# Ledger of designs, part 41: miniprotein binders against CRAL-TRIO domain-containing protein C365.01

Target 1, 355 residues: CRAL-TRIO domain-containing protein C365.01, of Schizosaccharomyces pombe (q9uuc2)
Amino acid sequence: MADIPADRKKIVQEGWSRLFSDIEQPSYIQKFPSQESLYVSFFEQCAFDDFDLTLLRFLKARKFVVTDSSDMLANAIVWRQQANLRSIMVRGENGLNQNFVKASMYFIWGQDKKGRAIVFLNLHNFIPPKNTKDMEELKALILYAMENARLFLDSEQNAAKGVLGLVDLTYFSRKNIDLDFARVFAETFQNYYPEILGQALIVGSGFRMALFEGVWSIGKYFLDPEVRSKVTFCKPAQVSGYVDSKYIPLSMHGQFDETKLYERAPPETAGIGKPENYEELDKEYVDAAKEFIRLTREWIYAAGKPQEAEIEEKRKAFKYECKKLWRKGVALRPPNIYQRLGLIDANGHVDWSKA
Short names: E, the ipSAE of ESMFold2; O, the ipSAE of OpenDDE; V2, 0.75 times the mean of E and O plus 0.25 times the DockQ between their complexes.

## First folded at step 20 (miniprotein)

Design x5 (from c11 with R25N; at its last look DockQ between E and O 0.96; V2 from the best seeds 0.82)
Fold by OpenDDE base, look of step 20:
Structure x5 (fold): chain B 355 residues (1-355), chain A 82 residues (1-82)
Amino acid sequence: as target 1 above (355 residues)
Amino acid sequence: SEELKEEIDELREEVEKLKEEAEKNGLTPETIEELIRKLFELLWKLYRILKDTGDPELLKEIIRLMREIGKLLEELFELRES
């Protein structure tokens, strides 16, 4: 596990102290079906990689303002429950609109030259929603995609900061433009998945690039300034500076045939998790969440005391066990496309040699 | 349609007027905010037309105008932060 930088220890402690105070408020607890549901959502939000690394992402996204960061994280924990994110993940890809899944608008494959996972955004396959139902189905797809993308952000498996977004404009057209959807996408990404984007490349030329730039004149303001600063416009010939040819799409004169990705994937099998397995896991999540809070409070109290080193090691070990416990949830779910392709195992471990 | 062409011509004239206003020296913060607001309104009008137009030449003109407004907005935002 990545250690918290020494210069960030204090602000992490302040962030946790504030968050714990906020989530213990009756007004906050009332937003959940139960207090147990709150702890489950907290655990699922934070335990994925490292609790402290999760908090640091929120801190960075709010320029290390503790109050803003804590509020943002508290809102994300509530949102996970309200959006029924657990239900989306438990239903798997087969629970989504199959036309939208088959469109392959969004997928992850390979690593860039900096070791970042590549997120392919195929806007030319995007079909704007025609009604509220379509919009809700697209939202569910986005949530499923983003939650699976977290698996590529494990600091033990990927030391690189964030992902490379690769937007292919080669076949982009007016029919693929929907600013209402773009806003929903941007807001979802920024509010609930902070510090995931390392860089985005908008790849195109000529009229198609101009078309995107026209719409970008509006859409760029849906993005926080920090996220916006990570967007780079480039020509197809410049992509080789960022990505190896084996992962450059054929549309950009590379070697990667992205159309075959879903064709090669075995069908999704049912998840092995039964309701009773999720209930038992949720009990473990609640207990682990409470223990993390206790250990963190003990750690904060031990600051500058002889027992500080001991509690730090104990807390570090516990965070690692929490990560394993989080992975048990992944193993119960239907296998995602990356698991079916052998890129990710049942425990959420990424094997880049399979890409 | 002829109606869409006329609407785009009107929007072009409005963009040029706002551009001339934005190029004036001594813009007040209030004037800058008003210009930004008006330019966003124009962008959204152009976007709506862009979604409905099937004419390639009109589409090119809409894109040109949107990019022009976009550049002007960037300049105004920079000016507002200075």
Scores: ipSAE 0.764, ipTM 0.927, lowest interface PAE 0.5, mean pLDDT 92
Fold by ESMFold2, look of step 20:
Structure x5 (fold): chain B 355 residues (1-355), chain A 82 residues (1-82)
Amino acid sequence: as target 1 above (355 residues)
Amino acid sequence: SEELKEEIDELREEVEKLKEEAEKNGLTPETIEELIRKLFELLWKLYRILKDTGDPELLKEIIRLMREIGKLLEELFELRES
């Protein structure tokens, strides 16, 4: 269990104080169908690993400027409700456009040499959207993927290192290029899922790399400079410096064949969550969100006072219970492919021995 | 295809003119911003041609020009930041 870095405690306190003031404004509450849905969205945004680590991601993304960071998080909480993200996850993989699912545009498996989860971004399988309906269905697939990726960001199993994105250009062509979608993806990623990327490897050579670099001349400016600095261009032979050969794709002369994992995966089954289960879950989420706010205000008030240490221990224990509660919600959904393959267990924890 | 080749040649000529103007007239904050804007306009035009053409030789020329413009933009952004 990771604690708040000692030199970041004060700014985390300031960030929460600002956020709580903002989300209690009538103009903010009115953006939600109900105040309860605000608290559910707040919990779902923040509790997956640790509330304070979530805030830290937003602080880092805005160079530790408190007002900018708090506004960014407040916007993400609203966006989560407006994007209908709960419904996407409740419907599961079968609720997505099956042509996009079958294209296998992304997959998460294994760890790099720094212990980061590897996200295989199969750009050569990307199907550009032909119309607004395709764009919306592709966005739903991206959100489904991003929310599942959060399970791999448990700080006890991935010490806040993030993910390694691996882009294989071996079979990449101009048919896989859509800068309008790339902008949507970049904006979604950096605005709502900040500080998830540890490094991105763009792997290729020759004409395929040149093609990618050509459009990268535009696409790089969709990204904040800090995110852009995490992108590394390399040749296939250099990938072994980042990942073990068992995770290097066959196309790069490694051993990793994700098609064998797809073949092994049991089909998606219905989730166990009935409407009444989600009603009860939402009550638990609302109660937990309110308790976190109460404990955190107590913690802020106790700063520099004798009772601070006791309140910090109470908050630490409570955040851990919230992490488990968030995963209780995950367990109600149709199992994702990583759960069906046994990589993620019934408690929502990754078993790296399975990778 | 021939019309696209002529359009690419016109865009290349425009890039060379922008380079010459920058070298001769110097780089004030105002001219840096205008050059950045014009270079992005050229990049987006080249991107649209890249999406529409199936000619491998034209693709190579488009990519070369886009990468050249990309280098110019990196230099201009560095100057703006300093």
Scores: ipSAE 0.789, ipTM 0.926, lowest interface PAE 0.6, mean pLDDT 90
ESMFold2 (binder alone), look of step 20: mean pLDDT 83; pTM 0.807

Design x6 (from j2 with K10E K23E E52D E64R K78E; at its last look DockQ between E and O 0.84; V2 from the best seeds 0.00; counts 0 for: other shape alone 4.455 > 2.5)
Fold by OpenDDE base, look of step 20:
Structure x6 (fold): chain B 355 residues (1-355), chain A 100 residues (1-100)
Amino acid sequence: as target 1 above (355 residues)
Amino acid sequence: SEELKEEIDELREEVEKLKEEAEKRGLTPETILELILKLFELLWKLYRILKDTGDPELLKEIIRLMREIGKLLEELFELLEGDPEARELLKEAEELLKRS
């Protein structure tokens, strides 16, 4: 597991201290069906990869202002419950609008030259929602996609920070423009999935690029300045500087036929998890969450004391066990397209040799 | 389109005049914010027209105007970022823009 940078240890401790105080408030607990559901949501939010790395993402997204970072994380924990994110993940891809799934607006495949997972964004396949139902179905698709994207952010498997977003404007048109949806997408991404994006490439030329730039004049302000700073505009010929030809789409004169990705994917099978398995796992998550809080408070109290090194080691080992416990939840779910293609195993391990 | 172009030209002239005044007298963050809000209103008007227009020439002109206003907005935001006292106003402006 990645160690907390020594210069960030104190602010991580402050961040945890504030968060624990906030989530123990009666007014915060009342936002959940139960206190147990709060700890489950906390665990599912933070235990992936590393608790401290999760907090560091929120800290960075709020310029290391502890209060803002803690509030943002607390809100994200509540949101997981309110958005029924678990239900979306348990239903799997087959529970989503199949027309939107088949549109292949968003998928992950391969690595860029920096080792970042490539997120393909095919805006030309985007059909603006015509009603509230379509909007809710698109939101569910986005949440499913974003939650699956977390699997590629495991710092033990991917040393590169974040993903490369590759936005293909080759077939982009006026019909693909919806700023209302773009706002919802931006808000969801920024508020609940901080520091996932390493870089975004907007790839296009001529009128299509100009059209996007026109809309970008508004849409860029839906993005936080930090996220906006990661956006780069480039021509198709410049993509080879970032991505190997193996993963450059055919539309950009590369070798990657993205249409074959879904065609070769086996059908989604039912998840192996039964209600009783999730109930048992939730008990483990609650206990682990409480123990993490306990160990973290002990660690904060041990600062500058002889026992600090021992508690740090114990806490580090426990965070690793929490990561394994988090992966047990992944194994219960219906296999996502990446699992079905063998890119990710049932335990959430990425095998890039399959890409 | 002509009316919007005239409005944009007037706003551009106003922005340039305000920039010149700022260099001489200092731009007030409040004045910059007012301009930002006006330019955003114009951008949203252009966006609505862009969604509904079937005329390719009008579409090209709208895109040109949106990009031009976009550049002006970037310049105005840069002016606000340079002023520490305007930082709160900048944050408020960005929040207003997210909600508009």
Scores: ipSAE 0.731, ipTM 0.887, lowest interface PAE 0.5, mean pLDDT 90
Fold by ESMFold2, look of step 20:
Structure x6 (fold): chain B 355 residues (1-355), chain A 100 residues (1-100)
Amino acid sequence: as target 1 above (355 residues)
Amino acid sequence: SEELKEEIDELREEVEKLKEEAEKRGLTPETILELILKLFELLWKLYRILKDTGDPELLKEIIRLMREIGKLLEELFELLEGDPEARELLKEAEELLKRS
């Protein structure tokens, strides 16, 4: 587990202190079916890589204004429960609208030159929702995708803090555009998964780029300014400065053909998690969340005192155990396509040598 | 398509009118906000036509207008960002566009 930068320790302590106070309020607790579900949601939101790095993402997203950052994280914890995210992940890929799945709207594979995971955003495959039901099913697809993307953000294996989004405009057209959905995507991404995007490359030229820029004149305002700053418009010839030709799509004269990967992926098998397994997991998540809170309050109280270093080592070791516990929960679910392709192993670790 | 062409012509005229207002000297933050909101409304109208048009020449004109408005909006936001007394109006503008 990485150390918190020395110039960020105090603000992390303040952020946790405020969050813990907020989640103890009766008005907050009553937003959940039970206090236990609050702790489960807190754990699931924060423990996937490093609790403190999760808080730092929210701090950065709100320019290190502690009140705004803590409120944002508290809201994400409530949202996770209300969105029924656990159920989406337990049902797996087979539980999603199969027309949307077959469209292959996104795929994660390989690393860019800065070590960021590459997310191929296949906008040219996007099927706009026809009605409210389609919109809800498409939202479930987004959440499934974003939760699986969290496995690629393991700071211990991959020091890169985020992903590179790659959008190929070669086949992009009006039929792939729906700004109502774009707002839903932007809201989900920014409010609940902040600071995952390192950079987005919008690659194209001519009419395709002009079309994208036209709708971008609206869509950019769905995004916070700091997220907008991560979007780079470039021509196909410039892409080699960001990624090895191995990962540049065929349409841009690279070698990457994701259809070959889809062809060899085994079909999804049922998850091994039964209701009893999730009941046991939830108890473990609750206990771990409470212990994290206890250790962190002890750490905050010890700030600037001789005990601080010992408590920091205990917290570091415990956060690593929480990271493993979160992945125990992942192992109960139906395996995602990256697990079925062998890119992600049984412990939830990415083996970049296979990309 | 003749109705769409006429609608686009009306929107083009409105864009030119608002562009002239935006180029005036000494705009107040409140006037800048009003211009931002009007221009963004025009963008949404152009987007609706973009989805409906089958005419390649009309589509190109819609895209040109949307890109022109987009650049003008960026300039107007820069004016608000440069005015310390407009911080609350800047936040309001960003929230209104985000939700619209």
Scores: ipSAE 0.842, ipTM 0.950, lowest interface PAE 0.5, mean pLDDT 91
ESMFold2 (binder alone), look of step 20: mean pLDDT 77; pTM 0.712

Design x7 (from c11 with E30D E33D L59I; at its last look DockQ between E and O 0.97; V2 from the best seeds 0.74)
Fold by ESMFold2, look of step 20:
Structure x7 (fold): chain B 355 residues (1-355), chain A 82 residues (1-82)
Amino acid sequence: as target 1 above (355 residues)
Amino acid sequence: SEELKEEIDELREEVEKLKEEAEKRGLTPDTIDELIRKLFELLWKLYRILKDTGDPELIKEIIRLMREIGKLLEELFELRES
């Protein structure tokens, strides 16, 4: 388990202190069906890698301004409940609009040269929503994708933080453009999944790139400057500087053919989690969230005192147990395609030797 | 199609007018903000035409104008932050 950088300890303590004060306010609690659901949402938002590393992502996203960062995280906890994210993940891939799934708009496989998981963003396959129902179904697809991407962000399994987004414009046309959806995507990504993106490569040339650049004149302003700074435009020939040839798509004259992986994947099976299993899990999540808050308040009180080191080791061990508990919840869901292909094992860990 | 060509010609003229205004010295924050608002309005109009036209010559011109406006917006945002 990675430790908090020494120079960030105090701001992490301040951030937690501010957040805990906010989530205890009656006006905040009333945004949830119950206080239990608040703690479940808090746990699900924060525990997947490490509670403190989650807070650091929000701190960085707001330039380490504590009040802005804590407010952003508090808003993400509310949003997770209101977006019905649990329901999306419990229904799995079969619960998504199958026309959008079959379009092969995205896939995650392999690592870039910095050790980041590669997210293939096949923009030339994107199907714009035609109505409000389509928009909601596309939102569910991107949330499903982003939640599964969190399994690839385990700090113990890679030195690099985040993913490489590889945006493929090879067959991109006007039919793949929808700025209303682009705004929804940008807002969801930057406000609720900060620091998940390490770099985005926009790959294309000629007319395809010119078309994208035209629309980018509007779309770039949906993004915060920090997120925008992670976008790099390049030609197909430049991709080899970022990604080994076995992960360069066929469209870019490489060897990677994701259709072979879709053909190989066993079909999605039902999740093993029944309603009573999720009720039990939520009780465990609530208990763990409360214990994390208690331990963290002890840690804040102990700052600069002799007992600080002992409390830090206790918190470290507990956060590791929370990471495992979060993955217990993942194991109840219908297995995602990466689990079915064996890239993600039964404990929720990525085995890159399978890529 | 001919109506769209005329609309694009009018939008081109407005882009050139706003470009000349944006290149002036001593722009006030209020003037910069108004130019930004007008340029975004033009971008959204061009985007809507881009979605509705199949004419390759119009598409090429729309892309050119959108990229030009994008450059102007970058310059105005930088000036506004200074």
Scores: ipSAE 0.591, ipTM 0.878, lowest interface PAE 1.4, mean pLDDT 90
Fold by OpenDDE base, look of step 20:
Structure x7 (fold): chain B 355 residues (1-355), chain A 82 residues (1-82)
Amino acid sequence: as target 1 above (355 residues)
Amino acid sequence: SEELKEEIDELREEVEKLKEEAEKRGLTPDTIDELIRKLFELLWKLYRILKDTGDPELIKEIIRLMREIGKLLEELFELRES
């Protein structure tokens, strides 16, 4: 597990102290079906990879303003429950609109030259929603995608900071433009999945690039300045500076045939998790969440005291067990496309040698 | 198609007027914010036309105008932050 940088320890402690105060407020608890549901949502939000690393992502996204960061995290915890994110993940890919799934608008494959997972964004396959139903189905697909993308952010498996977004404009056209959807996408990404993007490459030339730049004149303002600063425009010939040829799409004169990715993927099997398994797991999540809070409060109280080192080690060990406990939830779900392709195992471990 | 062309021509004239206003007048923060608002309104109008038109020449012109307005917006935002 990555250690918290010594210079950030105090801010992390302040962030947790504020968050715990906020989530214990009656007005906040009332946003959930139960207090147990709150702790489950908290655990699912924070326990993946590392609790402190999760908080640090929110801190970075709000320029280390503790109040703004804790509020953002508290809102994300509520949102997870309100968006029925658990239900989306438990239903798996087969629970989504199959036309949108088959469109292959986005997928993750391989690593860039910095070791970042590559998120391919095939805007040319995007079909704008025609009605509210289509919009809700697209939202569900995005949430499923983003939640699966978290699996590639495990600091123990990937020390690289964030993902590389690769936007291919080769076949981009006016029919693929929807700023309302782009806004929803941007807001969802920024508010609930902070510090996931390492860099985005907008790859194109000529009229296709000009078309995107025209729409970008509006769409860029849906992004916060920090996320916007991570966007780079480049030509197809410049992609080799960022990505190995084996992962450069054929459309960009690379070797990667992205069209075969879904074709070679085995069908999704039913998840092994039964309702009783999720109920048991949720009890474990609640207990673990409460224990994390207790240990964190003890850690904060031990600051500058002889017992500080001991509680730090105990807390570190516990965070690692929480990561394993979080992975039990992954194992109960239907296997995502990356699991079906053997890139990720049933426990959420990434094997890049399979890419 | 003729109506859309006329609308684009009107929008172009409005963009040029806004540029002239930006160049001639000492830009106060309030004036900058007003210009930014008007330019966004123009961009959204152009976007709507872009979605509805099938004419390749109109599309090229719309894209040109959107990029032009986009540059002007960047300059105005830089001025507002200074």
Scores: ipSAE 0.726, ipTM 0.904, lowest interface PAE 0.6, mean pLDDT 91
ESMFold2 (binder alone), look of step 20: mean pLDDT 86; pTM 0.857

